Miniprotein binders against Probable HTH-type transcriptional regulator ArcR (arcR). Designs and how they scored, part 23

Target 1, 263 residues: Probable HTH-type transcriptional regulator ArcR (arcR), of Halobacterium salinarum (b0r9x6)
Amino acid sequence: MDPEAANNGEPRRITSVLNAVEIIDAIKEHRGITLQELTTELDLTKATIHTYMATLRQVGIVEQDGDGTYQLGDWFVPVSNYARNSTDLYRLGREEIDKLATQTRHTAHLVTESDGRQIVLYESMGEESVTTEYHLRMRETPRKLHTSAAGKSILAFLPEGRRETLISEIEFGTESSTPIGSPDALREQLATVRDQGYAINDEEEIHGIRSIGAPIRGRTEDVAGAVSVTAPKTRLQNAEFAGEVPALVMEAANIIEVRLETA
Short names: E, the ipSAE of ESMFold2; O, the ipSAE of OpenDDE; V2, 0.75 times the mean of E and O plus 0.25 times the DockQ between their complexes.

## First folded at step 18 (miniprotein)

Design e6 (from d1 with V46I; at its last look DockQ between E and O 0.85; V2 from the best seeds 0.81)
Fold by OpenDDE base, look of step 18:
Structure e6 (fold): chain B 263 residues (1-263), chain A 90 residues (1-90)
Amino acid sequence: as target 1 above (263 residues)
Amino acid sequence: SDPETLEEIRELFNEATELMQEAHELYQKGDLESVRRLVQEMLRLIWRMRELVRRLIEDSGNPELVYQASDLIREMAKIARELTRLVRDE
């Protein structure tokens, strides 16, 4: 009996690292968490959790408030900045996002894909931009690709097999489901995105919010990311939404794509 | 081939230029609906141009040709912006 076969084919992982990540995720999800709440959420003893928290606090990954609530520490700030700054997409795209925000006067985003989720690498705010709770949440939480114009633009141009896999994982008809009521409706929208070269979100995710996104393709058939513009419907008129903004998003995406290919 | 792709790029840019002229004529006639349709056509041309830029990248990877073609996308985006303004101001 090969002893390696007895472990359910799962690759060997360091449980302590996984547990540390679960703690970090729990803190983020709950917007702060107590030791007692962690003990309830995690299959770990209070003493074990306390030792994790002491360790994470020692390195500044976790902080503890005066009330005993654990928060994420400032350790993440320079680390996340480094992680972002190390990407070619961010380095080559940032300036074009700033230009796009200036040109449109709205909020522009640079988005990448990771494991079928969108990650906002960069946000630039135009003169008419409104900081919404939505924008804050987008930076803090990786969302499924189908939920945004940027994400739909990525999803549309992913390899078909990967796209279909991701579509199959969508729970339609749940609160997290897009107004796109079915997999086939999503496929149709993604076909339109491939035909026109940009995606739209007209109040699909949030009432009164519009977005337009365009894909940034990589050196291979893979998608490196997307560019998007987001604005309140009251500030992004139909003419701009249908014309200028799609053009500028496609232009910005093309510039970034060219830079990635020629770098 | 790069020469064939470059010819297609030239044709698309010429079409974009013609579309811009037509849009101005239609605007002068007060046909804003037709101008809105031409904005959508311009967006289609921009996308087609992006696909041609992609072909240039994949075929030769000549940076100069790629940048020149990308500059045309910039000009086409300016046209789309101008045409959008024409439709907005009324």
Scores: ipSAE 0.808, ipTM 0.940, lowest interface PAE 0.5, mean pLDDT 90
Fold by ESMFold2, look of step 19:
Structure e6 (fold): chain B 263 residues (1-263), chain A 90 residues (1-90)
Amino acid sequence: as target 1 above (263 residues)
Amino acid sequence: SDPETLEEIRELFNEATELMQEAHELYQKGDLESVRRLVQEMLRLIWRMRELVRRLIEDSGNPELVYQASDLIREMAKIARELTRLVRDE
């Protein structure tokens, strides 16, 4: 979290709100957290954290189970449904993602970008889909853009200044798979994406997983999101991976992009 | 302008249909390597068509014209799928 802003023309930030968000994030990251664990995660006194937890429990944002573990409350379920269902990208794109999953028989994603991170708005599973650790991470954790085909599609089409800023924030060589090794290697991949119109992730993030992504661009010359198809390498062989899947991903991205631009 | 962009769209789609015919001829000759290259060329044509659709949005944004052009991308994707099946490893 940032401290409250000083004289720089930026609006004042409310520290207690930032602390509450950090607590919520910690509960999610640890898949439940005890008060003791929370005191080691945050730079707050035990008494202060206890007051936050009492307040969050009162409004239903946090619940505590019988072993003292704090969990996120049901308050988030209807709120998250509302937030997703209210976005133009979800409303205009959901059907096309279903079609893409059916056509490819694999898992298709509709992805948006927020604060330099990818967020899965919709997932549709085709007949040959299998759930992987990759799919869990795509749904629950906003990840940096360079880590996936969808994310690289977004990153490649961001304005250069913003793209370079995000690249400068990447700690290269930290992924557990075959990571992109340097900023220049990433820039070269992104240039290829801009030239061909789709991004490839061929076991770069997770061994045995391959994906294709394409951008959905917005009216502001920024990017609204991306479409992707993901499958185990054993289920998505070279001909489809090099041919029809990129074509179908680009076609789906086009119609969603058109709907956004003409709505 | 819309007329200029529409003409480029028409020409690009004609190129795609010619590419499909070429690919089938090469397939009948057993030249699968060339068919694979034409699949890659089709992907490049789809991307170029997406760029033309975006120019059509910038020129007028006429939804009827934009959706008609987008239908051509769908047809090109169908061609890519058909050609992919010709070179699919059994």
Scores: ipSAE 0.827, ipTM 0.949, lowest interface PAE 0.5, mean pLDDT 86
ESMFold2, look of step 18: ipSAE 0.822; ipTM 0.948
ESMFold2 (binder alone), look of step 18: mean pLDDT 77; pTM 0.703
ESMFold2 (binder alone), look of step 19: mean pLDDT 77; pTM 0.697
OpenDDE base, look of step 19: ipSAE 0.772; ipTM 0.927

## First folded at step 19 (miniprotein)

Design f1 (from j2 with V46I; at its last look DockQ between E and O 0.89; V2 from the best seeds 0.83)
Fold by OpenDDE base, look of step 19:
Structure f1 (fold): chain B 263 residues (1-263), chain A 90 residues (1-90)
Amino acid sequence: as target 1 above (263 residues)
Amino acid sequence: SDPETLEEIRELFNEATELMQEAHELYQKGDLESVRRLVREMLRLIWRMRRLVRRLIEDSGNPELVYQASDLIREMAQIARELTRLVRDE
């Protein structure tokens, strides 16, 4: 029992679990990490870190390359698949995302929200889809909701109190900031999303990339997730971007919503 | 009530079918700008219809009515696709 459960009114947590998560995050962020780098980044002794790494390696959470670099192990693959497959949103939405990708010929996503961040539950690639570094990054890193069409679709339909809280946490004017220059500009965009039933991202996150998203609503005012289509601007013409794709995204989101409510 | 919502659904679908006819007439006249406007109007109708589907879910949750209304959204989305194709070559 590590006695450093600081009695400072914070809910009791298991420090060893927190440290294990920090190690996992560090490996992920650095795309592999050495024992020396971990010792520099974590407020833990080298001996303690070594014991963590030995433990995590024993269970397959961490692997060690021949050069001594630690990577994330295959343990995550079946666990993440189980976690995903346990969601009604994934089970009921996956087929509609495949259909949407086929119909649009572009990349379609099923997205959920977790702690004000978007998580890609599923990706389907149409015939014209191009695997970009963007798509890889979206799968690996939860992004703030305001950064994508799917995320804006969720954010627009979240309860007002939750939405305003999340907006207040956005640092505008940073390199990571969308072209949305202010909280008020974001609120106006989200009002438009509520009025029209879909969100657009026209090169807001990445130059040359367009996205359209629509919310999947729950039984209550809650949002279960979103559907989106993403394509290079060169492949998603203005007519399709303004017409066919929004229509199909809203249709897909509706079908998933109906399935969630009737299942 | 479900009957009132169903009447609104029928009205919206009728409006969508009229819009499709108008768009074809405008296309035949070469008025592609007006066709693009009608595509945007079709998207508004789809969103309105989706809100009515949500109301059906919340009110009675009658699966048959919900599926019937959702099929209309599919048809309306198909109309939007067809109309979009009319204006793609610009």
Scores: ipSAE 0.790, ipTM 0.935, lowest interface PAE 0.5, mean pLDDT 89
Fold by ESMFold2, look of step 19:
Structure f1 (fold): chain B 263 residues (1-263), chain A 90 residues (1-90)
Amino acid sequence: as target 1 above (263 residues)
Amino acid sequence: SDPETLEEIRELFNEATELMQEAHELYQKGDLESVRRLVREMLRLIWRMRRLVRRLIEDSGNPELVYQASDLIREMAQIARELTRLVRDE
């Protein structure tokens, strides 16, 4: 309808698709939402939202609970698996993460970066692993890179220009889950990571949780992702945290890096 | 070049092996603080070895050489595990 929307060679954007995405985002953000709450959240009429919900339910993108609450449907499960399985990092790394979890007996993660945020591609739980709220959140809500050992490993090895841009986007002193108080404090941590080859998070993100991460380098000055091991402090004590776990994390990251480069 | 990098890799792995022997000797003398120091040094050697493996990848990318060098990192990580057991808390 509007020919001005396609000027300058930019592809035309479809408003109904954008509205559907906004509805999906609202459902995820609120962990379920009623139709009335959606009308408060979005600048769309109740009738319009109802029509979107009927369509999204028909195709299985949205489901409705018995109390009228909308949830994201199972449609997303196979789609997300397909997207993940299509990455070389996942294909070539997942078995090494299983080995790492077995060797350390804790939870191991394979992490990538997208748009300045960490994305968990794979998680494997070792014999002494325990599921925590942290592990669940890693899969649901991508966080900025500075908040975790895996993320700091990625951030430390990004090209300097990209790293400084991402640091500039962080609001220090207002972060509720991390004690890093300034850009310079973060830069000092990242310099240490570059010097020693691994990052630590010792209760910095969540009280009682500690982790070790190491980078998986990509082609020429790029970073493909990171490997990490995470556990409650009571299950990952100082000798292992300062010795064998960093060694095993760096070894796993190396193997994956090598496989990416020589496949 | 690959020959120069392989020489550095060999020298670094020899250093790791000597460090392991030193750590066991210090352990037998009861000097656990020094053993902990050598564990930290082993981690530094592993990181240096990773950088050398990266250099092999960037130079030629010869898969046989890169896999052989990566096997040495696995052995060094095993050494770090063994040394960690010497200083593990109860």
Scores: ipSAE 0.827, ipTM 0.949, lowest interface PAE 0.5, mean pLDDT 86
ESMFold2 (binder alone), look of step 19: mean pLDDT 73; pTM 0.652

Design f2 (from e6 with V87I; at its last look DockQ between E and O 0.85; V2 from the best seeds 0.81)
Fold by OpenDDE base, look of step 19:
Structure f2 (fold): chain B 263 residues (1-263), chain A 90 residues (1-90)
Amino acid sequence: as target 1 above (263 residues)
Amino acid sequence: SDPETLEEIRELFNEATELMQEAHELYQKGDLESVRRLVQEMLRLIWRMRELVRRLIEDSGNPELVYQASDLIREMAKIARELTRLIRDE
């Protein structure tokens, strides 16, 4: 096989690393995977996959259950903790998220952006917080920014060129489509977010769930992240949703922003 | 200038305290709709003040002024919470 794989202008990548990531993603997506399922999903020989799994198991990235199902190993726990703890946003924001959760009695999040997706850096649960499958999924899966109040708050305050690029990549009318039916409707909503300083999601992503988010701006025109509060509609009354919670989210975002700029 | 921006921040805080007083008077009259409008006005003031804090950061970045302004935002958020409580229990 000629090593002149077509230099189609794509930057050189290490295929074995890409394959290892694909295996990790497959395990996560399937909530565990068998060797047979992996051989069906991946364009690799069974022998090759077995060698990957043996290697990943040796380093603790993958574990194998007694039934032969592969799971993600404890290797990720200290690594992810290190990655999170290395961010100024997490170090300076965590305490304000705990405070925000206490004050609102709801779930508060610290969110960052990566490649047009939201990553939850930290979650704090208030006294009235309800753990939903939604909250679990938010921690496990980066979602597009337009899908949440936190994400919309980031997207609204990103540089215009980057914002428009990200909007152009949204597939409207798909199952993942927010009630925002068009790019122009999204732009209008984001303009409102810039005018008021916070974003809302009132049952847009999940029925019966509402959230408020505010951006944490960086030193430049960039956005460092966002803070948000999320609650069931039944527990977050209209008065709190329209008044107290937006105020507290903006306060928390401001405190974190100030800490980032003065550190 | 930083002094001018700080004066604008103080003016916004004074306006917020006036809104709080007005909201209590309106609440005593049973005009909850007007109280809800004042809550929205308070949120606008908080946002405007946050933009002024950003201006302070971008101009001189004087930490003392930035912290003083941020403390005022905290006080405004307390006002917004108080006003919200007035309209929640009804």
Scores: ipSAE 0.762, ipTM 0.923, lowest interface PAE 0.5, mean pLDDT 89
Fold by ESMFold2, look of step 19:
Structure f2 (fold): chain B 263 residues (1-263), chain A 90 residues (1-90)
Amino acid sequence: as target 1 above (263 residues)
Amino acid sequence: SDPETLEEIRELFNEATELMQEAHELYQKGDLESVRRLVQEMLRLIWRMRELVRRLIEDSGNPELVYQASDLIREMAKIARELTRLIRDE
């Protein structure tokens, strides 16, 4: 094969690794995929993809069902547990999320940011929590920060340069239900979040769902993550949504923030 | 400094307890709109208290003082819950 050209001062990239990652992403996004489907998804021949799949199967990263469909293998389970359990945010915050879910009776989340996307580190379900298959699948995909109360809490407290860069990458006017229509509209919401200490998502992402989030700030005036509570509008009435839930979310975020800064 | 910040924390918590007492009086008079306003004010006090806790961390970082102040935030959240019950339709 021809060697890759030098990247003008950048480290050389290894195409086989990038291709393997693209294959893994395709399997996850399609919830299982065939070789034929991979050839329509990727810029690789069927023979080349077959060779990748043989190698990935050998190491346990992928497996093949009886009907020829490829799935992600068990290799990822212990690796993901290690990665999550190694974070201070998860270790110091998990129990507070359990308490928050109990106190509010709804679903509580511990969220971190990576490369401008929100990652759910921990979820705890309260007694009145409503879980749908759609919401479960949302946790599998890192989402942009502007789409949720937790994400807006993070975005509002990021350093200005990073915040403006992330805002510049958003395609406004394409989101459903009650979308944020412009960069200036988002900036106004984020200024309110900074002023009051918590973020609101009232059916902005999903019809009938509302949430409250608060930032967990870190050293260097950056943001470590966020805490949030999410519930159907029918189960989280205006009094609690405007009163006790913001208070409890800010309290949980405070103790986690304190633990990060003093431990 | 820690003494200056602790004094601000004490005054802020006193404001929170006074808000709670005022809200109960207004509730007994049937003035639910004013009670809703005081709930919003309590949320502002909680955020201000979080900022004072962060100042304690930046100044000395004394864990005992920081956790003591965080306990006050927990108490303020309990107040917000109680006041929310006053205006809940059930």
Scores: ipSAE 0.821, ipTM 0.944, lowest interface PAE 0.5, mean pLDDT 86
ESMFold2 (binder alone), look of step 19: mean pLDDT 77; pTM 0.714

Design f3 (from e6 with D2P P3E; at its last look DockQ between E and O 0.88; V2 from the best seeds 0.82)
Fold by OpenDDE base, look of step 19:
Parts: sequence; C-alpha cells; structure tokens
Structure f3 (fold): chain B 263 residues (1-263), chain A 90 residues (1-90)
Amino acid sequence: as target 1 above (263 residues)
Amino acid sequence: SPEETLEEIRELFNEATELMQEAHELYQKGDLESVRRLVQEMLRLIWRMRELVRRLIEDSGNPELVYQASDLIREMAKIARELTRLVRDE
C-alpha cells in the first residue's frame, strides 16, 4: 500500500514512527499501560498494537510486567545519557550546577529549550533540598517556558520574534495558568527579567515553592539554556531569595556562558 | 576596545567594594534596610558586569580578558553573599 501522500501540503512522515512515539508517550503518561487500554486510546487495531508492542519489546524500548502492563525499558537509559552527554551545555555546565547546589544548599537545575519548552538536562541536590513531586515532573515532562524561573529567563532573552511567537501560543486563563493573567503581564515580567538579569518564581507554579533562574546566552542573540535554584519558601528565606541566590545563579550562568564561548 | 571594556568592568568592581564598605558601616549602625538596598544595588552591578563580559566575548576573542572579567564576577558574587549574611539574622 503506497503510503498515502498526505494531500494537504504537510511534509511526508513515517506513520509507524509516529505511532511508536505515541505508544511511548501513552506508557509514560499512564505510568504503564495494558494492551486493552492502548487499544482504547489509539486509533489502531488490537492486532496492529500487539505487533507494535512485540517489536518495541524485542528492541527493549518497551518491557512487559508479569501482570501484562507495558512499561518503558532500559533502552532509554543509555540513549538518554548519550543524548545529554553529547551537549556542550551539559558537559560544561554540570559542575557549576553541583557547585550552585552546594553553595545554596538547595536544588539547582541546568535547563535547555526545545520547541518552546524547557528540558531539565541536570539536577543537583543541596543539603537542604526536598524531593517534591514537582521535581519529578520537571524531569519527566517538558513544560512551557513561562511556567518556571528558568523558562522565563530563557524566554526573556530569546530573539523578540521567537519570544512573541511563543507568547502568542500561550493559553491564558486555563487551570495551569500562572498568576500571569495576560500576554502583556508576561511581557512586563520578561522586560523586568531583561533589566535585572534573572527571573523569579515566587509560588507561581506551586504553592510553597520558589525559584530563581538566569539565562545562559549563546552566540549572537540565542539562548543556550538557563540555570536555576528551587526551594520551598520555608527553606529559602527572603534575604537569600533577594540577594545571595540571584547573585550565585548569575555567577553560575556567566561561568557556563564563558566556557561555551571559549571552548 | 576590549581593554576599555575590561577597565569599565574593573570600575564596577571598585564600586562594589565601596558598597561593601558602606554596607558594613550601615550594619554597625543597625540600618539593615539600607543594607538590603545595597544588596539590590550589588545585584545590578553584577548584571551590568555580566553584560560587559558578554560584550568582551563578542568583541575581543581574547579568552584571557574574558577569564579576568569572569573572576571579578565571582568576587562580586562573594560580596553579595557576605552582604546577604548581614541581613539574614533578622
């Protein structure tokens, strides 16, 4: 069967690859999935899904538990490590994130941008760090840039045209809406970030959690990523939040930026 | 010139050292609100210095000048930490 040329000017894609990614996403979203649940969620026959699962299991992308639940396999671990280790940002930034976590005693992140979303490349935990469901979700799910201090720091320093495009794609007023109630309010906040050189999130995403982020600027007008510190409000005092932590985040970002440009 | 940019960075560092001295004097007087203002001024200086380092990266291609400037940012961050410590115990 000739792969039907999608007639509507859309670029040709391999449907089987898209379906495999959709299966991976479904397993991840449901924290495991049965063949029956997959058949309900995907517009594919049970026989087709079974063949996908058999194929994905053969290569170790998917595993099947004793109860018949499909999980993601260990195939992702070395592949993701390779993908991360291949980035200059990770290689040159990791040690500064460890230092930042040690100095602040809080959780530090190295963040990159992909398609207007933040990806956590590395996390380091300080002595006072608290593992929260938030930290787990940040590692597992790319989030929109406007939702975090790291993301806001990237978004603020992106080229204006790209920034405005990304702002235009934000659905304001949804349950996931940050206290940023409008595009103009976001633009004002981003202007402040450009003026001061760091972004803050004071309980904007999660109650009782605050963060500070600074951009790692790339060559020209591009942004390579960001560094951030995140802590419970009860552990990050106002004096540290307003002084020490912004200074250390900017320092760490500068060191990584210099390394990227001089490597 | 790159050398002029580095000199401007050194001037900002000198200003930061003066602010540190002023902050200690204000702290001894018990004027912690003024110390908090100086912490914010220190953050502004760090950002200005970082922008100058960026200019230096773009203009000079001289890694040594960039490293010298970055070392000053590190010292600025130490000053900001010290000043923050003065106002933490409230």
Scores: ipSAE 0.790, ipTM 0.936, lowest interface PAE 0.5, mean pLDDT 89
Fold by ESMFold2, look of step 19:
Structure f3 (fold): chain B 263 residues (1-263), chain A 90 residues (1-90)
Amino acid sequence: as target 1 above (263 residues)
Amino acid sequence: SPEETLEEIRELFNEATELMQEAHELYQKGDLESVRRLVQEMLRLIWRMRELVRRLIEDSGNPELVYQASDLIREMAKIARELTRLVRDE
């Protein structure tokens, strides 16, 4: 009996789990999805998808609206809180992020890295903050590290081999992603980050948005995460962007780093 | 050694306070471009101080010394904010 055949040279994969994850991803990506839409986009029969949805609904992972649209269930809310709250970085860093948001009057983020992508662990909004589609995307979809000042701070301090691997996976030259035009241009930015201790994103991701980030390094010369401040250019002018905000971001990153080391 | 690292920390902080004084003197003379240059130098000093704090963690098992050194970074950030205010309108 071997319902999911072992593959010599690779660990066995459980196909039904992979399919369930693909369905969950589709629901999130489409911000709700119908059964018909799922059958159009997945390589599964309608009967098979229906069985997955029935199982996911029974567990509470998926819910269905009155018009037949499937949504992710509230089950994910406490699970995500538990996962976040279990990290030392979140527990030891959230207070400093609140202080940073207050001091700068803008949005501050605590960011970690997972599988080459940035994950927002905590967001604090200062008095001049405005919730934007950018902030919603940051919380919902892990993006590649080069797309933000926090991500570049992490990327700059990763071990060289891993950093180069992640750079090799970037498609350069897309207008909607970043004005960084080449791997060498990114490497120059990252070298500057390593030299000065903070990263800049000056309208590189979104027109009119600028940010500053700094690394939070780990105990073994690896990277635990980053701190960042983000604001519209009209609210974060050149003097603050070039002076006090980098200083405050580096100071916040330092105390979090110290707390991680002495925890 | 912890003693050598603490000496470097003290010297670096003294350099930061001297930069603050120099920046105010240049501001009073109207030399805002030089003040902007000193803001950038202050940021470099903050990063160098972060490196010294990290070294102190490795050299010393005394958290109080590490937090005292981190307090100096907080003071340096206050200096950077003061210097930033000198050039804000430009």
Scores: ipSAE 0.815, ipTM 0.941, lowest interface PAE 0.6, mean pLDDT 86
ESMFold2 (binder alone), look of step 19: mean pLDDT 77; pTM 0.708

Design f4 (from e6 with V39I; at its last look DockQ between E and O 0.90; V2 from the best seeds 0.82)
Fold by OpenDDE base, look of step 19:
Structure f4 (fold): chain B 263 residues (1-263), chain A 90 residues (1-90)
Amino acid sequence: as target 1 above (263 residues)
Amino acid sequence: SDPETLEEIRELFNEATELMQEAHELYQKGDLESVRRLIQEMLRLIWRMRELVRRLIEDSGNPELVYQASDLIREMAKIARELTRLVRDE
């Protein structure tokens, strides 16, 4: 069968690379996957999948457990470290995140945006930090910007055209829908974020979890990223949530912004 | 001009120091609600100052002025933290 890639105006892509990424995503999503499960999930022959897995295993992208389950290999560790360390945002922001976590005694994050999703570049844990399944998921899965204080802080300060595009792509009323029930309600919240300089998430994403975020602005109208503090509601009192933490998040964001512009 | 922007930043810092003094007086009177309002005003001042720092960056990018302004933001954040402690322990 001639791979007449139907010239439907889509840019040419290498199918084998796409399939390899899909395999990686499947392993991550299932927290390990068998060859049989892969053959059920992917529209590929068992023989083809076996060849992919053999190739990915050879380069250390995939490993196989003694029970035959495929996992992600150590190949990702140095590669991800390199990718993170190559960013000015990480290099210049990391120390301020450590300070922010120490000062607040809570979990602090450095967040960047990629294709309308938030990526956690760095996490620092304060003395009172509680590791939750939420924090693990934030590191492992890029989420839409509207779902977190860090993300909302980025979205609020993005160029209007890009912001509106991203808002238009949000499916409101789904299980992933924040308490923000409409595009207009989101726009109003983002307007408040622009007015006050920080975003709040008070149990919007997860019950009993609250966060505050502030944007790190770029040289242009662009946003380089955000800083945030996240804590259980029981650990982050209303006074700290309304006063100290917003101030410290804005300070940290300003310091990182200044470093980015003066470097 | 950069000097004018820096002067405006200094004025905001002076306003913040006045708010801090007022907050201590209100705290001594037991008016915690008014102290909480002043903390919100302090947060507004921090944001305004941050916007002025952004203006300094965009105009000349004079690193010395930008650092001086950023140091004032740090001091304002300390004030906001101190005021927050006053209202937390009650």
Scores: ipSAE 0.755, ipTM 0.920, lowest interface PAE 0.6, mean pLDDT 89
Fold by ESMFold2, look of step 19:
Structure f4 (fold): chain B 263 residues (1-263), chain A 90 residues (1-90)
Amino acid sequence: as target 1 above (263 residues)
Amino acid sequence: SDPETLEEIRELFNEATELMQEAHELYQKGDLESVRRLIQEMLRLIWRMRELVRRLIEDSGNPELVYQASDLIREMAKIARELTRLVRDE
């Protein structure tokens, strides 16, 4: 049998590459993993996994601690910098995110979409920013688009077919203390986002966290990404949340959009 | 067309400055609920202005006109910040 045989008219996939990616994902998800844990998680023999780890260590993608725990290696640092720095969105948007963080005094993000998930390209911390578990997860773990104000602003402006496909992949009722409970509830929020030009996430993802986001649209009804501001509810008061922060987020999104379209 | 879009931009910005004046008068009368409503209207005007900027991009894409219009959005955001200060802590 040939597990690398082509399917659905797509090019053939190379199983060993997929396995290597799965191992990398497991190391990241567990924030370090032992060989025993890895053999429990994957449908591969210990010997096979050991061979992958030897190869990945040789090139610097994986490192092993003195206690046998595997970690991701420093190979990823320059690679991720290159990937991010190569995007027009990052190069043309970074300065505006710094300005937004300064103006709002909170955390600002530049976000793009890849394969139905939000990717944080840049984060800037304002004077009143605090480090939270949310910021760690936002930076390191791609999330589905409905989970944040930035993601909802992207969803709202995607072509309808793509938007409906992504909505169909959401398991409703499994998120934060105030999750969006149904596909129709999400669709209503997205319609509001299209009408008003910005998205709100008020403790819908994580208790005590609120955010405002706005889309950065592309040339052909595509969406390049989004801008957002995020803060604990105790630090982002209702007046700013309902007034100046949406205004500043929309202004930053406009400038970045303009730079993309006129560069 | 650019001339028609630029005229709409001027009219919209004039509306924003009138809204700011109205909000200050309502603030002096202590009517903070009305000031909050005008802030929501300002946000609507900013979004409408973004749509006009996008129309300039689609029409000519003239960078000078597009950036000039974007400067007006920056000014409108400053207005929203000033109005927000009126209702903060009150």
Scores: ipSAE 0.833, ipTM 0.949, lowest interface PAE 0.5, mean pLDDT 86
ESMFold2 (binder alone), look of step 19: mean pLDDT 79; pTM 0.738

